# VHH binders against Citrate synthase (ctsA): the designs that were tried, part 6

Target 1, 373 residues: Citrate synthase (ctsA), of Heyndrickxia coagulans (Weizmannia coagulans) (p27660)
Amino acid sequence: MVNTNQFIPGLEGVIASETKISFLDTVNSEIVIKGYDLLALSKTKGYLDIVHLLLEGTIPNEAEKQHLEETLKQEYDVPDEIIQVLSLLPKTAHPMDALRTGVSVLASFDTELLNREHSTNLKRAYQLLGKIPNIVANSYHILHSEEPVQPLQDLSYSANFLYMITGKKPTELEEKIFDRSLVLYSEHELPNSTFTARVIASTLSDLYGALTGAVASLKGHLHGGANEAVMEMLQDAQTVEGFKHLLHDKLSKKEKIMGFGHRVYMKKMDPRAAMMKEALKELSAVNGDDLLLQMCEAGEQIMREEKGLFPNLDYYAAPVYWKLGIPIPLYTPIFFSSRTVGLCAHVMEQHENNRIFRPRVLYTGARNLRVED

## First folded at step 1 (VHH)

Design j04 (framework vhh_5j56_2)
Fold by ESMFold2-Fast, scan of step 1:
Structure j04 (fold): chain B 373 residues (1-373), chain A 125 residues (1-125)
Amino acid sequence: as target 1 above (373 residues)
Amino acid sequence: QVQLVESGGGLVQPGGSLRLSCVASGFTFSWGSSYAIGWFRQAPGKEREGLSSISGSKGGSTSYSDSVKGRFTISRDNAKNTVYLQMNSLKPEDTAVYYCAASYRWGSTKEYDYWGQGTQVTVSS
């Protein structure tokens, strides 16, 4: 007789770790980042403010922010050998696989790989934050037989990331909107990729290994593909009526519709999605084209009325990224790039108070089978 | 109806210039709407040759084949839903039908999903 009382599929609802980094407060409908409400942070703070908060423990003053900016500028360049490795990949390679390859190869250039001291891991985190945007943008260009776009020293971190992707210097509005999207994607308690990073880190493995595992996790359709899937649905529909038809068709077939529902924001639109909806309005006004906004608003109404479901961040981030000129295959790599700071914080926290994860199984297979001879 | 329409071809003397246009209908090359657009050509008895591509919205990174690098320039006007190929210092061997191609839904594939009917370019005296 098999006892199933202790088996929790997918570890759903199981408290697997202790953390001071972030918390999904389902009671008060808040995302907490180092004690601050993420929404409050997103209104007045940029991505580098979040980087300093997660890695250094405090919101930076002006001098600390300038020092952080200069530190990251020194880390933008990737070794030529990484560009060579990426150039050997087949041109049909998935961008997330190219990113995983680049992150993995970075480990081989670290002369202190065995060092788990906090200060060494902190330097490593800044190296990853500086280099991952370059790997994301230029692996895509290489896979499309295009020249790599080199980072510019006169651009902010977020403007430079967008510049490397598009080959064009962003406007002030585009930079502000893109930076805010990075703030909103930066940290989210213990999703599968963060748990994977902590599991790998629990062996006292290196930060690059932990992030390589996190990239592999985020590539999975059930985790990281939602923003790409949203934009693909909008592309397939092309019109407001086409999108209404597409949604009604999926609902009639009982298919899951990507971009809806959230663990914290169950009774309302995710406020992060509301911020990206406002960004979509601003970008639509600039080019005189509000079709994507109209399509998204129609879909939002249908899902509210038919399912009682509300947009999550991915639903409105996707058309914003489209308006910013970002290729759809880069949406999940950009998500990972943003989340790199949270992942680094979690790996460092795991190393500082470590216990290896060693679960057991409920065995449901055959026993006492006889070996012949 | 998803459609690409090329124009601007014709007869030109060696050393001359032409500007080809590609207008999209049924889908949009406007701001953020397409991430891969390319120009191709095919001469009689030869395979189709890729010449130039432009990635990302607002005309991102560009690429050129060795045969046209320095002579041809690809550009994009998102407001007009149009892609251009500026061809300078034309040679008799540039004589071909020129095609515009787009990947509106380009994901894990490098193949172009939509093709125009082509425009004839003849370089001869």
Scores: ipSAE 0.000, ipTM 0.168, lowest interface PAE 17.1, mean pLDDT 85

Design j05 (framework vhh_5j56_2)
Fold by ESMFold2-Fast, scan of step 1:
Parts: structure tokens; C-alpha cells; sequence
Structure j05 (fold): chain B 373 residues (1-373), chain A 128 residues (1-128)
């Protein structure tokens, strides 16, 4: 018999929203961003090109890109009160909780918080793009009782982000690799965090509230933290043989191994992961140390042969971030920083074509219980 | 039924001032989830332009277009169920039909498409 009133767990495969922002094309094996193939964009375009494309609708010309750079430089400063709030957190605070706190408090400094005009939301998006890297980098320093690192006006957006994290001006190669990682993480249709942001936005809540919810979603281990988990495995293993033994042990216990599998790239390595693998090769050549590369290649072979699974972006982004000098606890916050532009685009699109999400339930609990007099 | 009635338009010399009034009926202004009100204008052969808005919330947030910022001021009198647009330093370019519009809710927009209820408009002519 056919039952037309069915519960679909996790909304798996359900088309929950309409969007012009991005699409996971499983038929053609493409990640589409505003009509462009993300892989093609990542080869020749930088993060600010993606920012302009997602928020303004077009790939910028040289004048538009310079204007965008100057606009973001004006937004790097974070109110002193936010630094004070972060300083009150216990030193054991999770970096994602510190980030969520910073984003949440930032809302209280917006004098037009009730204004839902497109132009006001666009200015708000640029403010968040400018300030989130500062909150990410300096919340980490504050939690370690270190002084905040101030952004420099002579560095690009991505170089400045890496500078605030490491305290060291990046090389041209380091800047290029880090910038590319931000392009590759920038947007991905409707993962849980993006859906959460759209749900919150559907009430006509503000952009800060939507992003605060997205941070909370991404903190969940079923959604975020895969890049941190990959690097923790590599660090624990220490050697190629150690990593092989670690993976065989996990597989024998039927444990999930992070950094493998993708909804679009099910029969091959994620092309974004391949780009980060090339970055790892370039960094390894400069440093004269290919241990992480050899470990990752061994793991890639084991997973392909034993499970038919292939690396996703997180698998190769993790050792790249390690070689760039980035602390492991900042990998997921950096992912969120990159995704901020996609999240802002989704919230703005939701506000423009809004309908509040109001699902129903299949009730499976007790009925008709009586209250005793 | 929701009705909006504009008044206060007319002929004025450049550099002069006018105060437009928008009287609402069919609902009462209150703080919280009340109606947001916007002022719009349309000159012959041009699209309807959003000038200013005021939220229905207790905070009374206001918004202004760049063309009128510093010259025009929106205000609300809840006791009289009226919204005002004070127009100072008027220019010939300000000549248009001025409309009052209401949006159900506390959040506001300057885009005409966001507004559900419209007044009939009042003519403002700035001429020497």
C-alpha cells in the first residue's frame, strides 16, 4: 500500500528551498557558484573575486576589486568591548564558542538592526567579512593570554588573516595557497549550517543572528571539525607506518574515518582536495619535508582499496593549514570565515523571497493520558 | 479597512519647507509588531523612489535615501495615528507626487514592492 503522508528522516534528498546562489550538480559532477564551475573559478580567481560574485552578482573588474579591498580594510576593526567580552571567557573555551560569542555580541553595535533593506544588509555583510577574521584570530590569542595581533593596511585580505593568526607576514606562496583554500570553502549549496542560517533568516531575524546559528551548527561533530580530526589523526600517527596502522585499526572497529567521501564526487577524488594536495606538494618542496604528503598518500590508497572512498577537501586542507603554521583549533573557525560570504548571500536571498519555515511532526508518543484530580 | 491619507502638499519656492502628514485608519500605531510606514515619490516618466521609512517597533528606527538625507525628517505621533515627513531646503528636483505606504510588521524597507497599503498621493511642486 502507498502512504502519501510520510516522514523523511533528516530531510534527506528533500528540496527545502529555491536558490540562485549555488548548486551541487550530481549529474555533471560540478559545484556551481552563480553559474560558474567552482573548480574553474579556483584556478584563476581569488577570494575577493568570489566575495564580489556572491554579494554583487558579477566577477569584479580591476576597479571594482580595488574598491572592494578598500571597503573591507575599513571594516577590520572590532569594537574594544568585544575583546573585553572574549577576555572574560574561561581559557578552556572552545574556539567555535568564542567565535559564536563574538558574532552574537557584534549585533548589539548595529544601530540599524531592525532595517532589512538590501543596501543595509549588504553593508552588514561587508562588516562581518571584515571583522570575523579578526574575531577568529584574536579570540585564539586572548584564550591563550596573548595580545591581539592588529591587521596591517599593506597586506591583502587573505595575507592579513594569516598574519593575524601566525604573527608572521606570509610569503607570496603561503598567501596564494591560503587564499585558494578560502575560495574552495566559500559556498556549498545547503549544508546544515546554511540551512540553519536560512531557517533563522526566514523569521526576518538579523544577519548576525543567522550567522550565530550557523556557527553553532558547524560546531557539531557531524557537520564541522573534519579538518581538525584529520590533522589530529596525522599528528597522533607521526609516521607513514603509524598512519597505516591507525587507519587499519579504525577500519577493523568500523569507526568512521574523517576526510573521506563527498555527495558530488562519489567515484573519484574531490577536485578541490586535488588542488589542496598540489598545494601540500608545493609547500613540502619549499620546506624539504614531505612526511605529511607521504602519510596522506598512504591513507588515500588504503581508503580507496578497502572502502572505495576518496579524499574530500578537508583531508588535504588539514595538512596544508598545519604547514602554514595554523593551530589545529582554528581550522573550523577558518572554514566558517570563508563560508561567511555564502551565508550572507543565502540570508539576503531568504529575506528578499521570504517564507517562514513551519514544518509539522508525525506524533509517536502517548495519547489520552488523564490528569489525576 | 486599512486606509492612508496624505496631506500638506502644494507649491513652494526653492529653499522652502513643507510638512507632509499621513493619517492612518483601520489600524492603530503601537510599539512592538505594528505597521512600518514609508514615504515615496514619483516624478513624471520616472520610477517610484523610496525616500524614508520609520519602523513600528518601540525603537522607532528610521531610514533615508541619499538624495534626501540631512534635508528630510520622518517622525511618528502615535496619539494622532499620524506619520510626518518634514521637508527642508527644497529643490526643483524634489517636484513629484509624494506617497505614504504601510508595511505590516516592525521591520522596514525603502523598496516600493515591500509595501501592502498605499495612499493616493499628494503633489509637491518646487518652482520659482
Amino acid sequence: as target 1 above (373 residues)
Amino acid sequence: QVQLVESGGGLVQPGGSLRLSCVASGFTFSYGSSYAIGWFRQAPGKEREGLSSISGSSGGSTSYSDSVKGRFTISRDNAKNTVYLQMNSLKPEDTAVYYCAAHSGKYYYRSPSRYDYWGQGTQVTVSS
Scores: ipSAE 0.000, ipTM 0.220, lowest interface PAE 16.6, mean pLDDT 87

Design j06 (framework vhh_5j56_2)
Fold by ESMFold2-Fast, scan of step 1:
Structure j06 (fold): chain B 373 residues (1-373), chain A 128 residues (1-128)
Amino acid sequence: as target 1 above (373 residues)
Amino acid sequence: QVQLVESGGGLVQPGGSLRLSCVASGFTFSKYGSYAIGWFRQAPGKEREGLSSISGSYGGSTSYSDSVKGRFTISRDNAKNTVYLQMNSLKPEDTAVYYCAASRYIPLWGSKTEYDYWGQGTQVTVSS
């Protein structure tokens, strides 16, 4: 029996899953990752430390980290057939749709696709982590009729990802900043894409299918694309005064301004955003150009004063990615690439203690209509 | 392969107007593209000068050098994969070969401003 009084629109506030992976503590204003404070992790640990923590259960020692690096290096190459499939897409294709196509096709190369054992899923997670950066970078190059950039085995995971995107070996500072952004985007409890992955996984479907669904979810403008939208606003504004005018115009028209507001950090700047703001300061110092920083600070002040809203991670990640030479259309694909480890952890956890999601509906349509002869 | 082809050059009287076009092949101008197109010129015995640019991301932003600001206007037609440079109030000192150039990564506020792809150029002569 479906009780009409049980309908909760959007499942807002509904506890839909049990997890040991992460927690958004709104009471204490903390993001918890496997028992650790994300902010503490982001200050001292790199992306591969987070990968090991989420997939293996612990922060790695030096030997474990080296083994993980070598494991991922073996997974950097993408089958030629996937590059061929991407080459058949219209040049007007959306980058997130190209990414979804690439992830989906990867399933067809898995000889144990029906195996749900933990060790087999763990191997799949490393294959996805190794190959998704290549698919992200090179699907973009292919859509722009450019040659794919092959991964280099002598670069770190994050440096290699930047290299495949830009065609240039990153500086030590660029590598460090980019790696930190991947840590900050790695996991966030149960946003729509993670819930979608868990829903698909609940049927005992494969990891590739779950991640394909997560890509589709993240493409939606109510979930993804905020970092792209922030950089578009900055690019359109060009100047500090231009950005102030753009924000006041949007506020007067009652338009939502992307890059502001967070479920946990409702009365202060997201500390992850503060870290990316520091990264923007460091990059600005290197080239002697702090205009983007000045624009962002002016926007931060206006939104605080007029709306009581504060920057989220996307607000400062966007200009950082711009200064790293990353094309705007790749910002959401990079976000997905970072989140791949969290998504894999959630799918594996769902398979371990599974129950299929089978909701009901409150029917509000016509009944007992008669079929004419 | 990425190619840029300029057209619309020619002989024009001082005070006249010309519209240059730059047709791109091997990549697509779209709201999902980060390609930016710049217009440059080179006169005999002078260095290559940047004139104007338009970004390839959402909305697009434009910039102009002081020598052409208020006289030249850059625009794009994504459906035709073409960028235009409308040149008004032309002066004899505007005589040059005009080039369009494309970059896949343009940090407006950063250090990466070098263009990756260049057209072959189109001659503009402003003379009585």
Scores: ipSAE 0.000, ipTM 0.289, lowest interface PAE 13.0, mean pLDDT 85

Design j07 (framework vhh_5j56_2)
Fold by ESMFold2-Fast, scan of step 1:
Structure j07 (fold): chain B 373 residues (1-373), chain A 129 residues (1-129)
Amino acid sequence: as target 1 above (373 residues)
Amino acid sequence: QVQLVESGGGLVQPGGSLRLSCVASGFTFSRYSSYAIGWFRQAPGKEREGLSSISGSYGGSTSYSDSVKGRFTISRDNAKNTVYLQMNSLKPEDTAVYYCAAGSTAKYLRDWGSPFDYWGQGTQVTVSS
């Protein structure tokens, strides 16, 4: 009798949790990460700075950053049994299903799985951060009947991730650009995958279970895959005129164009997209080839003029990842790898001030049906 | 090792239809694969022309050149590991050897269509009365 009967489809606009981790400030058009503006952080700080901020609570000094780097290097290797499990998957396996399988199997190697103390969960977060890039890169190689690429001790975290994917040591520019993309994808308040992780964590389940659920969520077409879809459109178009034609065709059919629109940045380009556009310019200058940049700028103009829509992060991250030599099927797995730090922070916060999620339903089905003797 | 085998070519009258097939081996073509299949043609004394492509990634994006858009349709059957090119309203100008080619979806856009990693041997299509 005291319960509300309000039904809000998709929980749109509903405040489902309290958090100190991040905030989408739609009034000031800011993404807040532990009190800092993400854009300001992304200009001067790297991914490991964000990792330390989200998991330890502060931006690291040089000694703390070196300690974090050494901690993660200890975690790069995955158990041989996980490589064996991945090798048993059919070669047609979805990259996100391979990733979900690898993350799920990691739980079975944790001897303290029932211990949810902060220090134990923090160690798990570093284990997941160290091992997920290896699972992403080498599940791809295994599914293509290629040998796994082992991480190198002389490379940074982001350089190692790119190295394991491409088999080539990245240039300093490639490393900086890739690292920045990981910063920009690291955290975003309460999207479906983060909410899913918090729901699972609310049962006092483990970090691996929560992240397994988050991978499953991100595989969904309405949540993940937008950056892959953008690159597929560019690949199909091949030229500036081809891309203009492709966009006009889709608009005439009232099809949604991926890579445009954002909840916070509704009247301007997402500033994270602007940073990836600058990265695309820098990569284009190095090889003397600006075709992808010209195609993207033409599409940006058409969408602004005809729909009043602006590029989001996925629109410019996609051609950047292409120019870095990253296979299109790995774009969403890389997004998940970046978001792993935010997901771990949310699960740990949920465990530390827990209440199980137990919503109610508005029942619209049959009642008072009788069983006949 | 990747191999591609084309079939379905032949002699057809103007306005007729043909369906070409490309069977892939050495990899499984699916919506989640890293391989894209393209159709190309080359007439005597002319340069090779790209016609259509289908990717194996996330639902199979398709593209068409202006010369064949609205007349040709590319499709796939993942269970048969086969890609098709349905050719309708054929014209004498469509007379050529038709090739299927497989390339990695990770290749740079300017290398798209030239060169692809793997090529079939081709199948002759002749549009004549």
Scores: ipSAE 0.000, ipTM 0.170, lowest interface PAE 20.0, mean pLDDT 85

Design j08 (framework vhh_5j56_2)
Fold by ESMFold2-Fast, scan of step 1:
Structure j08 (fold): chain B 373 residues (1-373), chain A 125 residues (1-125)
Amino acid sequence: as target 1 above (373 residues)
Amino acid sequence: QVQLVESGGGLVQPGGSLRLSCVASGFTFSYGSSYAIGWFRQAPGKEREGLSSISGSYGGSTSYSDSVKGRFTISRDNAKNTVYLQMNSLKPEDTAVYYCAKLGYRSSWYPFDYWGQGTQVTVSS
């Protein structure tokens, strides 16, 4: 029998799956990735180290990393037909909708689509990791009637992604900071998009279908939209005093302020946010402009003192992306691009030890209504 | 300035062997696994026939038409930007001009704009 005490709205706190991929240790304030502390990894390892760890099970040696880099370089090209499909979208299309369309269409070009072998899925994961940055960057250019920017062979994976977006070769500092942001967004246990991917994968559907669903989930403002909203608030405010006024106005109206609060880090700053705050300090020092940093620090103080809320990763990632020259509408697509490796790992893990998700409902509607002649 | 150049053709007796080479220039063969390099042939008065392809992906997946399966082997050397077609047990019906081409992201035999000039293979006594 279903008891009302068994219904947990939003599945909050419910253990819905088993995983060896990642764990949010709220007691010790640690994000565990395949047994390693994510913050420790982010200080000495790059995004491709995380890719290898999540998909191959180990931190790569130099030869393995070189092989992975060459593998991904071979995957940058997208079929011409996908570019054609993206070019048919209305100019008002959101980059997340363009990304979802591109990922969905990729399935149709996979000649092994029905093959569920581990090695074939691993190949698909690398194809998606190579092609998604191109789809993200160049769907945006196409929607703005600009020519696609082709990746360069002499740039790293992260430098190429930033290059395709901005049309400019990044500096070493810009590349390092952008790469670190991809590490920090790469995996986070079971947020809505990862759960959605696992639900789809539980039917033994393909990797493209699972990721298409994950894009749709992340587009929702309760999940991924916070990074864009943070930068929009900072642009609206323009000054430290303007931002203080904007926050006090929103608080007086009892409006939710984006970039604050986390289901795991409810009484302290998200440790990933602290790392992006340091990145913002470094970028601010290079150009002699610390206005965004000052605005963010003022907002951090107000929210801590008035609401007991602390910055999440989006709060400091947003001004970092702005200083890197990234258009605001691409912030959530970049988040998804980073998370693609974690999503692929979860889908593959689900396929390898599968059980279809089939929840039940607490029925609250009419019963025993009679149909008369 | 992107081109494919075939070589290794010639006259050979039935049952003989030849190795064809396809050298790519203006692009790196180890880049763009959404593409494959394929071998095609065309005999006078006949349609172009797809024979074999090799993917740029890390596994280097290969495919073969039924007419050459077991007799022909495709391979690549990414350091030399070269694709090879090893042809064994050649038959008179293998006589054709052999082309390499850059293929799209699919198992289709429809090439993109990068075709070589071809190399003649003649199998006769």
Scores: ipSAE 0.000, ipTM 0.109, lowest interface PAE 21.1, mean pLDDT 84

Design j09 (framework vhh_5j56_2)
Fold by ESMFold2-Fast, scan of step 1:
Structure j09 (fold): chain B 373 residues (1-373), chain A 129 residues (1-129)
Amino acid sequence: as target 1 above (373 residues)
Amino acid sequence: QVQLVESGGGLVQPGGSLRLSCVASGFTFSKYSSYAIGWFRQAPGKEREGLSSISGSSGGSTSYSDSVKGRFTISRDNAKNTVYLQMNSLKPEDTAVYYCAADTRYKGSYWLPSRYDYWGQGTQVTVSS
């Protein structure tokens, strides 16, 4: 019989879910977050404003924001057993593997793990938002045989995250720039990691399991790691002329250049990238060193002229994270930490109007083979 | 308070070896485990080039630029608060002033000079017959 259902590779363009959380408006070249333009939000709102919007449904007033900050501060501590588990990992382990292990183990400490009520999942989301920055920062210290850096009570959420990574209290400018990067990475409709989280959630599995799957997805080379790859290219090049040479060599070999191209912004620079480019300019001005800016501008020109490709967020976020003192292997874990709020929102939405994902296959293998007795 | 002092430079024949030392004062590796120490060089008329780095942790992650990988080895002695660069199979093109530098923010290995907050005065290495 002729199969009337057609196979669509990668589910490209398939509408797999209904959501009120976000969408990529390719017609208007806009990223919509709960009805708001992400770029407009990023200019005046911080990461905790986005957390409240995605999890509580509204932009917080001052009292709500204060309450949210207090709630998250209570969740910064990670169980000692998780630190012990991370200490057993080989010192060569990647931070994304340490993060996946830490998130997975957190499930075992949840006494309400079988409860899917909205209020219980909301509390669980705040626990994950509080603990993931600690796991990201301190798993890295543990893998380098260093003592964990404890969060400080007088620092904001974003300043604490950066403090735990670097061991230094950030300046107001550094805090502002880092916080904005978390806003810009916070949500992006249905990339592979978000779809993976929704697939796992569709079984009525727990939030930790869904996020563990999302970490595994984001580690994949075709999904995550582009910001790390960009900074590795800049480091290998060392100079403006070195970077031009590196790009021309890769282009001559028909290799993909990481940090370029976007699903929504195909004919212009991603506006999120433009915001990070401005951040790079500000950081370069305060320390009198614009080498990374000059290198990135040279690469931007080459890619525009030779390929008609434009920077995405990863291209300029990478040198910004470098200037903030962040180790390259933490760039993808930081991206995941930011995206944790969006992932939690998607899992909760999936649980509230659930149907298990159960696709079919077009079978192309052998049939009617006989087993010898 | 934080100071880095390089030593061990000098004249060496092609194919020879030198060991550079970088002594840190005003801090200790145990106290500032988050410090990364890097080795850099600058030849006349050229930009400063990153060569190698080692983290301040007891495990000490290391990295090397392609130009020195397999020839140079970075190591540390926490009891002496010192980082070493063992340079083997030296070539005339290795002639430069060699600098050690510390970054208090980064814990891994990297070579970009702009991230390093504290710099030594440099030590001259000349590879010639």
Scores: ipSAE 0.000, ipTM 0.436, lowest interface PAE 10.9, mean pLDDT 87

Design j10 (framework vhh_5j56_2)
Fold by ESMFold2-Fast, scan of step 1:
Structure j10 (fold): chain B 373 residues (1-373), chain A 128 residues (1-128)
Amino acid sequence: as target 1 above (373 residues)
Amino acid sequence: QVQLVESGGGLVQPGGSLRLSCVASGFTFSWGSSYAIGWFRQAPGKEREGLSSISGSSGGSTSYSDSVKGRFTISRDNAKNTVYLQMNSLKPEDTAVYYCAKGSRPLFYGTKSYFDYWGQGTQVTVSS
């Protein structure tokens, strides 16, 4: 029996799943990843350390990390048919739709698609981790009638991803900063895209289908695109005074300003945002251009003083990605690429202790309407 | 349905001036709208380069690439549904096909990612 007192809009605050993967600890102001503090991990560990932790259960030793690197290098190539499909898309196609198309088509090349064994899903996760950066970078080049950039064997996973996007080998600093951004975006308990992946996985559907649904979810502006929106505001403003004016105008109209607020860090800047702010300072020093830093600091002050709101990760990741030479439309695809490891971990956990999601509704529509004979 | 038509190109001597015009149809220029009109150029064998933009914001925010800043000026006439690019002190390296484009955001350091409606281009040749 459905009782109106049981209806919780948006499932706000409802505990929908059990997980050992991650936890947003609001009491201790901590983001927990497999028992570790994400901030502590981000200071000393790279993205492949997080990949191993989420998929294999432990932080890798040197031999395990080398094996993981070699495994992913073997997975960089995408089938030619996927490049052909992407080439058929209209040049005005959204990068998130191109990514969703590429991920969806990958399912058709899996000869064991119906196998849900842990070892088979683990191999599938590594295939997705290897191929998604290629799909993200080269679908963008295809949509702009540019030649695809092939990955290089002498570059790290993160350096290759940035190389495929920009066509330029990243500096050591650029690689370090980009890799850290992937660590910080890798996992975050149960946002809409992760919940969507778990819902799809609960039918015992495949990993590709679950991730295809997650891409579709993340494209929605209420979930994804906050980093793109931040950079768009900075681009619209162009100057420090322009950004102050833009923010005051939005505040006077009671519009939400993207890049501010977090569930865990409600009274201070998200420490992940602080790490990206430091990265922005380092990149600004290298090229002698601190305009984006000045604009962001001015906006940070206004929001703190007028709203009591603080920057989240998206606020400082956006100008960092721009300084790294990344096109703005790729910011959400990069976020998805980072989150692919967390999504794979959640799908595998769901398959291993599965129950199909079957909610009920509170019906508020018409009843007993007459049908004319 | 949105169409942009460029005009005003041609042959000019180094140090000369040209004014390019971009007339829009299927879209009306007005203040306060979330859009921008940008000017781009492409020389043979090179990538398309962003030069300047003007936004639909209340102030009509303008941007310029370093290669043209101080020499080129963008302006608009809403009544004529036209955006102009005044090009002064032209150099041989300014020789290119010049494109007008409509996007959702103004140029910021030449970023072209949000420009999705393009004109056919107009040739500018700077030579003696």
Scores: ipSAE 0.011, ipTM 0.392, lowest interface PAE 9.5, mean pLDDT 88

